VHH binders against UPF0758 protein CT0611. Designs and how they scored, part 15

Target 1, 126 residues: UPF0758 protein CT0611, of Chlorobaculum tepidum (q8kes1)
Amino acid sequence: MNLKVKGARDVFEYMKGRIPDETKEHLFVLFLSTKNQILRHETITIGTLTASLIHPREIFKAAIRESAHSIILVHNHPSGDVQPSNADKQVTSILKKAGDLLQIELLDHVIVGNNDWFSFRDHALL
Below, E stands for the ipSAE of ESMFold2; O stands for the ipSAE of ESMFold2 at other seeds; V2 stands for 0.75 times the mean of E and O plus 0.25 times the DockQ between their complexes.

## First folded at step 10 (VHH; framework vhh_7qbe_3)

Design n1 (from k4 with S27T P28F; at its last look DockQ between E and O 0.98; V2 from the best seeds 0.83)
Fold by ESMFold2, look of step 10:
Structure n1 (fold): chain B 126 residues (1-126), chain A 117 residues (1-117)
Amino acid sequence: as target 1 above (126 residues)
Amino acid sequence: QLQLVESGGGLVQAGGSLRLSCTASGTFYAMGWFRQGPGKEREFVASITGDRGSTYYADSVKGRFTISRDNAKNTLYLQMNSLKSEDTAVYYCAARDYGYEYEYDHWGKGTRVTVSS
């Protein structure tokens, strides 16, 4: 039942039908096993993303509780424009630094639109 | 064993244009351009995926440079317009395979671009 994630396309496919209200901006975290299987996902914020809304302590507390080996961020843009904003980059940087210290790697940040996605990893941002 | 071979570098005046090419010996999921200016560290320029053509540009080149690829020819391009002296660098083609177990770890030897005033 657990999907093995090879890359960003698999993340995009996983999120289909799992965003409760696609007209609103959501940030999710996916918790991954040592075999890159999605253990579960969790909603972090709903509404316009700002770095001040991100609490690494709570995200990584959940990651440890889930026994996650690594995490992936997923963020939808209701506009359909999947290019990362400055806020998206700031959030990614914060969580990458925290993950590096805790050795719970941030593998990717995937921004999803209607039929499109953007991967930080694919574009050398991670 | 896969090779990336860049071409198209040269001397060009400020405000001019150049097109760089990079021929790959095989198919890669994502390809990109990086550059290293005199006395500087290597920096990202632009990248593109082969499946849907997802692109990303460094802020310093956005609106002036266009990345594209021809999957049938395994060739990556960088159209550089409105060139500035700050664009002077050795430009490297790089590539990665699909999947989180891979990184940008295939690199060309580079092609030199010099932008004169």
Scores: ipSAE 0.776, ipTM 0.885, lowest interface PAE 0.7, mean pLDDT 91
Fold by ESMFold2 at other seeds, look of step 10:
Parts: structure tokens; sequence; C-alpha cells
Structure n1 (fold): chain B 126 residues (1-126), chain A 117 residues (1-117)
């Protein structure tokens, strides 16, 4: 079954049960088809997110290998507070610029917590 | 045709308060306020989703402005406290539907707010 995402709620639901250790911060990328179907996801980092840990070339090399039309970033906040940090916004800006150049759109960045999420796209940050 | 109609703009002294409202002719997933000051580009102010009431505020207004919505009345509010002259702008109500195929593409005509020193 090809899991189609329509919006951030679907991303949140997809990530349930897919975070190995919820006490640690994980950053994932979802690779999407032209029909917004999740091709697969990949863990980018584990631990506190900083811009220095993000290498756009590695993310987009994987996206190209997967023939992804677009990508979505997802990470969890173990605290449960899903408001974006400055680091979250910096990482998003970097990957947005890279995606625009490569014409592989960053559709959203979804921060997940306990039973809650925050979408950059929903709040005009993307 | 879906429409957004703002009201509540006007002249107010610095340090004062003003409440904007925006009535929508239909239901939208997410709504927000944007503003355009004299000689400036339009900028984001605040947004709120209709499902869980998720909110986000621009740094320049955080702690001073409060966004809220009344889903039964399809009405969006912006409570603006501790107003500064830099808040002088035309304020636009905007809305979007749920899903990545949609954008903030529904806009009101705006309401003018002037903050006098």
Amino acid sequence: as target 1 above (126 residues)
Amino acid sequence: QLQLVESGGGLVQAGGSLRLSCTASGTFYAMGWFRQGPGKEREFVASITGDRGSTYYADSVKGRFTISRDNAKNTLYLQMNSLKSEDTAVYYCAARDYGYEYEYDHWGKGTRVTVSS
C-alpha cells in the first residue's frame, strides 16, 4: 500500500511507532513521489539538532537516488513542546534553498511530540 | 465565492490596544494575519489552525499580539496590545485549505492600522 500524505496530520500519523527511542531527538527525511506517496524515510541525525550536523548534499543525494519528487523533514521534540527552535528554523531555511536549486521541493517540516505536531507549511514558514 | 472581510482597524496611540476581526464566508483549515507597512514588503504576523488551534507568531509581535478564532462564526481575531509605531500597516486576513496542494491563497482587502506616537 502506497501511503499518500495530504498534509501534516498524515505525516504525524505515519511517524507513530517509527521513532526508535522517543527520549532522543531524531531528524528524518521522507522521500515522496509525484503523487505525494511516501517512498521511504531515512534517519538523518540522532541527538540535539544543530545546523552543523546537516549536510544538504547527503540528503539530496539520497533524494536523487530515490527519484523523489519532493521531501518532508520530520523530527521529534522529546519534551513534547512542538514549537520550532531557532535551530529548527535554520535547518529548514538551508534545506529549502537547496531544494529550490535542485527542483526537489521541501514541502514541509513537521515537528512531532507526544500527541501533537507543528507544521512549518501550515504557518507560512514554508 | 469565498471571501474574507476584515474590520477593527483605525487610529490608536502608541502603547494602546486594538482588536481586529476577519469574517470568512466559509470554513478554512488555517487562517492568519499578514501586514504591509509603508514602503515595506508584506510580512507574516500570526497564524492559527482550526483543528487543534496550533499557533505561531512572528518574533516582532510575540507576547504583544494574540491570535484566536471562533470556528462557529468563521471569524478570526487579532488582539493587538502595547502597540508601537512600527505596527502601522495594512493588516490582511488570509486563509488556506488543508493539504500540501493548497497555499495561503484567500486574502481579504485589508484594514488599516495607524499607530501615532
Scores: ipSAE 0.792, ipTM 0.897, lowest interface PAE 0.7, mean pLDDT 91
ESMFold2 (binder alone), look of step 10: mean pLDDT 83; pTM 0.853

Design n2 (from k4 with P28I; at its last look DockQ between E and O 0.97; V2 from the best seeds 0.84)
Fold by ESMFold2, look of step 10:
Structure n2 (fold): chain B 126 residues (1-126), chain A 117 residues (1-117)
Amino acid sequence: as target 1 above (126 residues)
Amino acid sequence: QLQLVESGGGLVQAGGSLRLSCTASGSIYAMGWFRQGPGKEREFVASITGDRGSTYYADSVKGRFTISRDNAKNTLYLQMNSLKSEDTAVYYCAARDYGYEYEYDHWGKGTRVTVSS
C-alpha cells in the first residue's frame, strides 16, 4: 500500500514532487513501519536549518502516535550541493541519540538536491 | 564470501604522498576507508558509492586525500597527499550492501601506513 523503502535512492524518489517550495530549505521526517513502509511524512522546519529548531520530544511524540518503528530525516539543499553542513550533522546527532534512547531508530538522513542526493547511512555517518 | 585486499601501505616522510588500493572479489554498493592508529578506535576516513560516485571525507583528511573507484575492476583507491604523523595507522578497506538492513560489514585485513618525522 505504502512505498517500501530499501535505501536512500527510494527516499530520494519519494520526495520528488513533495517539497512545496524547492527554493527553501525544508527538513522532513518520514515515519516507517516495521516493514520499512513510509506511513507518512511531516515537515519539521522551513528555512535555514539550525539545531535550535529541533524539538525531539515533538518528533518522537508523532512517531509514537504513528506507531513508527523507525524514522528517516530528509533535508533539501536548494543550491543542489548535497554535502552535509555542520548543522545537518548536529541535527542528525541529536535525533540519533534520542532515537537510540527511545528505541525508534534513525535509519538515515538523506539530503536531496536537483537530481542528486547524499545519504548519511551510505557514508557511515549513521 | 566477499574478499577485500588492501595494498600500497608503507613508510613515508611527513609531507609525502602514498596511494592505497583495495581490490574486491565482486561488486558492492558502497566502499570506504577506515583507519586505526595505535591505541585508538577505528575511525572513518572516506567513502564512495558505486551508483553515482557520492563521496564523503572526514574533516581531518579533507583536501589532502582523494577517494575514487574503478567499478569495472572492483577496485577502490585512496590518494593520500601532504601526509602527517597523525595519519599513521592501519588502513582498512570496507564495504556495505545497498539498503538499511546492511552496515559496513565487509572488511579487509588492512595495510599499514607509517608517517615519519
Scores: ipSAE 0.798, ipTM 0.897, lowest interface PAE 0.7, mean pLDDT 91
Fold by ESMFold2 at other seeds, look of step 10:
Structure n2 (fold): chain B 126 residues (1-126), chain A 117 residues (1-117)
Amino acid sequence: as target 1 above (126 residues)
Amino acid sequence: QLQLVESGGGLVQAGGSLRLSCTASGSIYAMGWFRQGPGKEREFVASITGDRGSTYYADSVKGRFTISRDNAKNTLYLQMNSLKSEDTAVYYCAARDYGYEYEYDHWGKGTRVTVSS
């Protein structure tokens, strides 16, 4: 509704100042309109990411409530190394599958660090 | 129209090295290498963005292949070391524009790499 994202750089810029404690790993979801405007974001987990802590039901319940057309995952690596871990890939795979079934597309997963980011979409992982 | 032209393919013995190049007719945001082995589906190999040089490698090639690009020459490279017979494939250069509205939809015609044992 407000900020339109074109690509991963815009997601990185949006998240500046919106991570409460950058020394901790946070996973967020961004809910997007049909015009790729950020409707809002929501914190999914705080702490070390594992695939078993991800509950697609709760994420997509929120996406439906927000009337989201698509979603983007974002999380920070406090180390500054933005390469995806195996857990990051597993989480992405689970939510991509759920989104495909519900036709609420997972557009990207953006990992943010010290003035750097990694985009799953830019690297054909999505 | 954006064109991608691969070169550098050939026959090489297992354990050997080969360097692929891909020249683009213009500037583009992200470039990558994909490959298709005999009777297999096309698979991702490596990619690099032009703005910050963000890279990613398929697990099967990590530590053996190095992707790089020269933005001034609009040229993408793939240095392939410690080649294995499983690396035998047609290697395709591909590229995408910046933005979620775009895909990897610019493709070269491919260059053949054959690794013999």
Scores: ipSAE 0.808, ipTM 0.904, lowest interface PAE 0.7, mean pLDDT 91
ESMFold2 (binder alone), look of step 10: mean pLDDT 81; pTM 0.829

Design n3 (from k4 with T49K; at its last look DockQ between E and O 0.97; V2 from the best seeds 0.74)
Fold by ESMFold2 at other seeds, look of step 10:
Structure n3 (fold): chain B 126 residues (1-126), chain A 117 residues (1-117)
Amino acid sequence: as target 1 above (126 residues)
Amino acid sequence: QLQLVESGGGLVQAGGSLRLSCTASGSPYAMGWFRQGPGKEREFVASIKGDRGSTYYADSVKGRFTISRDNAKNTLYLQMNSLKSEDTAVYYCAARDYGYEYEYDHWGKGTRVTVSS
């Protein structure tokens, strides 16, 4: 019943209709079960992404409460250009390290635009 | 099993250009180029995915290298312009299947690129 995620295209499809205001940048986290089912998602930030706004403790506190096996980061670029920024890469690196220590894997970071996406995993950034 | 065969390597002077090719025996979801320089660990160069064709480049090659893919020929290309001595390496073609259970697990034998000062 729960949506199962095989890869980044499934993440892109899941996010359709779930971004409240596409003119603003949103960062979400998806909490996944051991079977790659989406348990739920949570909005982390709204507005221009910066590494200083990311608090790994709060993200992983939520992941532990959900009994998540892994997490996926998702955010949108209102411009439609899905290439990762330096801030996107910095946020990913921070959460990757935290997840490795806690053994809650950061499986991917997917940037979504209108009809396209970029996956850190697909491009060997994760 | 998916087979990847690189070609196009050689000796080239700094500032020159070279195009690498990688022929695949199938149609993998994502492909990329990696390289290993003398005494260094293998590093990412560029990648392209089949769906929508998005690309990504390492900072060290951005603006100088162009990755492209001809799906009809199952061939991946790397156009390397403005070559520097630091680009000297064995260049590997790699591929992965769709899905988080897969990694870049398919590798060619590599093609050597030597850039003379």
Scores: ipSAE 0.670, ipTM 0.840, lowest interface PAE 1.0, mean pLDDT 90
Fold by ESMFold2, look of step 10:
Structure n3 (fold): chain B 126 residues (1-126), chain A 117 residues (1-117)
Amino acid sequence: as target 1 above (126 residues)
Amino acid sequence: QLQLVESGGGLVQAGGSLRLSCTASGSPYAMGWFRQGPGKEREFVASIKGDRGSTYYADSVKGRFTISRDNAKNTLYLQMNSLKSEDTAVYYCAARDYGYEYEYDHWGKGTRVTVSS
């Protein structure tokens, strides 16, 4: 029932057809089991990403409710340029710190574009 | 076992250029350069993903350094331009396999770069 992810390419493939309006920036959270199965995903924001729109308490409340072992952040850049912005890095840092404290690991942050992706984990940012 | 061998380090004056090379015994998923300056922790410099070739650079080197990879020769390069004294460090080639169970676990022995004023 639940899709298992091995790495960032699988996250990119999962998101195909799951972004409601590709002309807008969406931020998602994937909640993962101990076996890296996607329990479900949830849209956090739609529109330009800023750190002030991210509420760790609400994300981790949902992660605890889902019995998630770990989480992955995903968002799209409508431009197609998958390089992370400063806001992307700030959001990642905030949620990594919160996850470390709660022992619900932020496993990756994957930025998706048109037939390409960027993984924070693959580039040693996590 | 994957082996990584760096070369190209040396002494260079500030403003100068060097090109580092790293020959790999195989073709790992992602490769990167890290460095450790005197009395400092090892830090990320640049990385390149084997699939589609996406790159990423630390802010301190962006615009001055260029990472590239020749998959036919299993060789990773770092072109270092406009060198500064702050770039003095031992530079390490590193690699990781595909998958969240892996980290950058393959490391070379490093090559020393000294930038003099």
Scores: ipSAE 0.668, ipTM 0.844, lowest interface PAE 0.9, mean pLDDT 90
ESMFold2 (binder alone), look of step 10: mean pLDDT 84; pTM 0.868

Design n4 (from k4 with R52Y; at its last look DockQ between E and O 0.95; V2 from the best seeds 0.00; counts 0 for: grease 27.8 > 24.2)
Fold by ESMFold2 at other seeds, look of step 10:
Structure n4 (fold): chain B 126 residues (1-126), chain A 117 residues (1-117)
Amino acid sequence: as target 1 above (126 residues)
Amino acid sequence: QLQLVESGGGLVQAGGSLRLSCTASGSPYAMGWFRQGPGKEREFVASITGDYGSTYYADSVKGRFTISRDNAKNTLYLQMNSLKSEDTAVYYCAARDYGYEYEYDHWGKGTRVTVSS
């Protein structure tokens, strides 16, 4: 049975134990049902995040295959500083626009650290 | 229903400081400050969440403004230093409950800040 996500805290808890190498930056996408259940997650990139490495067609191809109603972007900062970088904001903007066109909402982008997180949605960035 | 009451606005000289307060009638998960200058659209200023006190600042105020909250008093603060004429606006306190089904839907009536040159 899939976890229902109410908000960013639930995303943080879901990601515990699911980041293969926390010393490296990983970007994930979570695919959500109409009931905000996590259908599954997928690794998008490993290493320093740049907007040029993001391929919306691949992300949304997977979202359509999963019949996702919405998606959540998640990544970790190995430093533990969860403040978003300019690259984080650029990636979020690209996927927000693509999701709006396809009507598969980018609901949040959650940056996870060791014991804390940053939510784009909670800070009015989405 | 959650009520938000701002205070602390006023007239201040450029380079000066003001401290804004916002008292909430409940305990919302996230709170923030937004502002609307004359003839401009409302814009984000700063926000803070409940769990670990995650904060975020608009680039235009980073390093000059500090957001904080006192959860025991349900009060949000904005310390505004090194004020500039472009900071002149009505400042609104806003709040959001925990969860993606909620928005920043709770708003105060605002407090006016005027920064003179």
Scores: ipSAE 0.796, ipTM 0.901, lowest interface PAE 0.7, mean pLDDT 91
Fold by ESMFold2, look of step 10:
Structure n4 (fold): chain B 126 residues (1-126), chain A 117 residues (1-117)
Amino acid sequence: as target 1 above (126 residues)
Amino acid sequence: QLQLVESGGGLVQAGGSLRLSCTASGSPYAMGWFRQGPGKEREFVASITGDYGSTYYADSVKGRFTISRDNAKNTLYLQMNSLKSEDTAVYYCAARDYGYEYEYDHWGKGTRVTVSS
């Protein structure tokens, strides 16, 4: 089974065919085991991402229920421009802080486009 | 371990240009430039990854600096245009391997850039 994630390329490949309507912005969370295997993913929001729509309580409640060791955020930019917005950075900061408190690490935030991606981790933003 | 050697630093007048190079002894997945100005903490400047060559720039340098990479020569470049006195710093090349188990753990010794009026 190719469910293990080593880095952001694997996240991009996993998300192919898993975004229901690529014309809309979706935010997902991946729940990972101690071996970085994807336990499952969950849709958090659909539509323009804002920090006010993110409820860490809901995300980490699910992470605890899944017995996740760590999480990865993923979202798509329908435009194809995978550069992070200010909202993307704000959401990442909020969930990083919450994960640090709960000891469920946010490993990365990956923005996916058609044939490319942006990783917060690879660019020293995480 | 991976060796990173910077070059191209020097003295340049404000408004001028300078190109930094960093030669790697291997082929790391992601590379970047960091800098440390006088009396300041080290700060991120720009980074570039493998695969599609994803790039990211600090706001203070966006539009003036361009990061690029020649994988055949294992060489990272930073083209610095419209230099300001605030760009005076030691510039460090850094690299990380592919995967979440790694960080930017490989560093060069740095090359000094002085921007004068």
Scores: ipSAE 0.775, ipTM 0.884, lowest interface PAE 0.7, mean pLDDT 91
ESMFold2 (binder alone), look of step 10: mean pLDDT 86; pTM 0.877

Design n5 (from k4 with A58V; at its last look DockQ between E and O 0.98; V2 from the best seeds 0.84)
Fold by ESMFold2, look of step 10:
Structure n5 (fold): chain B 126 residues (1-126), chain A 117 residues (1-117)
Amino acid sequence: as target 1 above (126 residues)
Amino acid sequence: QLQLVESGGGLVQAGGSLRLSCTASGSPYAMGWFRQGPGKEREFVASITGDRGSTYYVDSVKGRFTISRDNAKNTLYLQMNSLKSEDTAVYYCAARDYGYEYEYDHWGKGTRVTVSS
């Protein structure tokens, strides 16, 4: 049974216990159904996030294979400070543009820390 | 229907301070301030969520402006310090409900801030 997400809090709760090594930065993508159910998630990168690590072709190939209606990005900041970096914003912009073209919407980018999160969508960044 | 009413705008000298208020008729999930300067597009200024007080500020106001929210009074504030002429704008209060099906869909009519040299 797949978890239905309403908003960023649900994404944060889903990611609890699903980050293999919290001392390392991870970027994940969540693939969502038309009912906002998480179909599955996939690790995109481990290590410092930069735009050069992002390959829209591979992310959206997976999204199409999953028949995803939309996607959500999630990454953790090992420091616990969940404010977005310039790299986070740049990665988000690239994937938003790609998703708009393919009509597979990037609904949110959620940055998670210890017991806190930041949502691009909540703050009008998406 | 959610109602948002801004107040506190006015004329102030550069380097001065103003405090804007926005009274909401309900308790929206997230609230924010946007502004539209003369001849410019409306732009984001700052936002705050009601659940945890998560905040975000546009870089041009970071360190000078402080957003805060009193959930008991359904009131949003923007403390604006070290004002610059470029801060001259109509400031709008906006709000959104929780969830990906919603946007910042509720808007006040705005309050005018003029910063003179």
Scores: ipSAE 0.804, ipTM 0.903, lowest interface PAE 0.7, mean pLDDT 91
Fold by ESMFold2 at other seeds, look of step 10:
Structure n5 (fold): chain B 126 residues (1-126), chain A 117 residues (1-117)
Amino acid sequence: as target 1 above (126 residues)
Amino acid sequence: QLQLVESGGGLVQAGGSLRLSCTASGSPYAMGWFRQGPGKEREFVASITGDRGSTYYVDSVKGRFTISRDNAKNTLYLQMNSLKSEDTAVYYCAARDYGYEYEYDHWGKGTRVTVSS
């Protein structure tokens, strides 16, 4: 049975052991069912995150193929500082807008670091 | 229903300080401060989670405002230093429960802060 996420702590726990090289920035997307079960995750980028690397059409094409009800972004900061950067906020804004139009909600963006995390949803950024 | 009661607002000169308090009738997962200035929409100011004390501040208040929480007293604080005229607003305490099924659904009635030149 797929993992059911209640909130950002569960997302953090899911990502343990699933980041191939923690010294590099990764952006992932999690595809969720109507019951907030993780259907699967997909690596979107590796390396310094910029808004120019994000193509909503490819993310939401995958979400539609998975029959995802909603998505969650996950991004690691190798430094361990989990505060969002301006690039993190820009990427989130783009995908939030696309998800609203397609009615595939972006529930959260969770930034993970050294045994800590930051949730956009917990802090009213989503 | 969770009840939130703000206090500590008032009139202060630019460059001065105020400390806002919000007493909660329970222990919500996350709490925050929002504000609504004259002719503006309500905007986020700062938030803190009860589990790890994760915080976030809007850029305009970073370094000047400090959010804190006393979980034993169910009380949220906002220490506001180096106040500017732009900080004039009604400040609202808000709270949410843990989980993606919840929102910031609980709101106080607000406390007015006026910063004079």
Scores: ipSAE 0.795, ipTM 0.898, lowest interface PAE 0.7, mean pLDDT 91
ESMFold2 (binder alone), look of step 10: mean pLDDT 85; pTM 0.875

Design n6 (from k4 with E101Q; at its last look DockQ between E and O 0.98; V2 from the best seeds 0.83)
Fold by ESMFold2 at other seeds, look of step 10:
Structure n6 (fold): chain B 126 residues (1-126), chain A 117 residues (1-117)
Amino acid sequence: as target 1 above (126 residues)
Amino acid sequence: QLQLVESGGGLVQAGGSLRLSCTASGSPYAMGWFRQGPGKEREFVASITGDRGSTYYADSVKGRFTISRDNAKNTLYLQMNSLKSEDTAVYYCAARDYGYQYEYDHWGKGTRVTVSS
């Protein structure tokens, strides 16, 4: 059975040990079942996050093939400061809109640092 | 049923300060302040989680407002400094439980803040 995600703390715990090079910024997507179990995750970008690097069609094509009910975005800030940037908000907005149209909900965007995280959902950004 | 009761609203001159309080009947996971100005839709102001004290502020209030909570008293605060006329609104306390099945579903009745020019 895959790990079940209750909330953002579980996302943070799942990502421990799963970031290949913590000195670099990574964006991941988690694909979730109807029971909020992580089916798998996929690396979307490595390096400074910009909206121009995001291709919703590729992400949601993968989500459909995984039979995902919902998705979660995760990215790390190597600095350890987990407050969202404008780019983080822009990427989230794009994927939120796409998910709403396709009825594959973006449940959260979790920014992870060393021992800290920030959840868009917890702060009414989603 | 979780109850949220705001207090501390009033009339204040531009540039002044005011502190809002919200007493909760329980210990919700996350709490926040929202506001609704005359003829406007309700908008997010600030939020804080109970586990780590993670905070977030709307751009319009960042640097001027400070959110905090006292978990022992189940009380949420909003310290509002450098108030502007655009801050005039009814301020609502809201809360959500932990978990993606929950939303901000608990709301107070609001407290009115009027900032005079």
Scores: ipSAE 0.792, ipTM 0.899, lowest interface PAE 0.7, mean pLDDT 91
Fold by ESMFold2, look of step 10:
Structure n6 (fold): chain B 126 residues (1-126), chain A 117 residues (1-117)
Amino acid sequence: as target 1 above (126 residues)
Amino acid sequence: QLQLVESGGGLVQAGGSLRLSCTASGSPYAMGWFRQGPGKEREFVASITGDRGSTYYADSVKGRFTISRDNAKNTLYLQMNSLKSEDTAVYYCAARDYGYQYEYDHWGKGTRVTVSS
């Protein structure tokens, strides 16, 4: 429970050194406490992101087991272009809906590059 | 409470240009433009962060509108080019503070843009 997250900058900082192979796309989920402390993170997919590769049941099963109050998605773009793709938006929409039903809020989706990030929350996409 | 005041709205011919301004009484983390057309729900137009200038545009305005921000003047701009009749709306300036506990919950009163054919 080392890092308390206030906003997307903190998420970007947390992910430094935690992406195993930066040449590949990864989707992660961060599980957060009621105090916005990162409980742990988990790799969801490696490779080109598509909506068919996400399994909300498994993500929220893990969130419930962690006693997570909320979650954050993190996705790296090896290209360095942090603008969201259509696939990024589709994945976010699916997990947003599931989280709303379960009352485990999806706080943000942060796309990270080498020295830059994009936040769905900062841009009213969440 | 942060105060946001829009200006620059008016009547413009289709294909024309217009520049909206929004002055802020402080320095919010993120600002954006939203709009509400006749009989429609309010929709997102564009947003920009003050720290790194990260931007995002709705598909309907991408390539035609440009959002920018002058932090020294606490002023947000929307340059609207190649205007279409469907751009007719009341345009609202909005802002949010840094942090997940906040939302876009600071709003101006809006400025009306009417695009005539």
Scores: ipSAE 0.771, ipTM 0.892, lowest interface PAE 0.8, mean pLDDT 91
ESMFold2 (binder alone), look of step 10: mean pLDDT 85; pTM 0.876

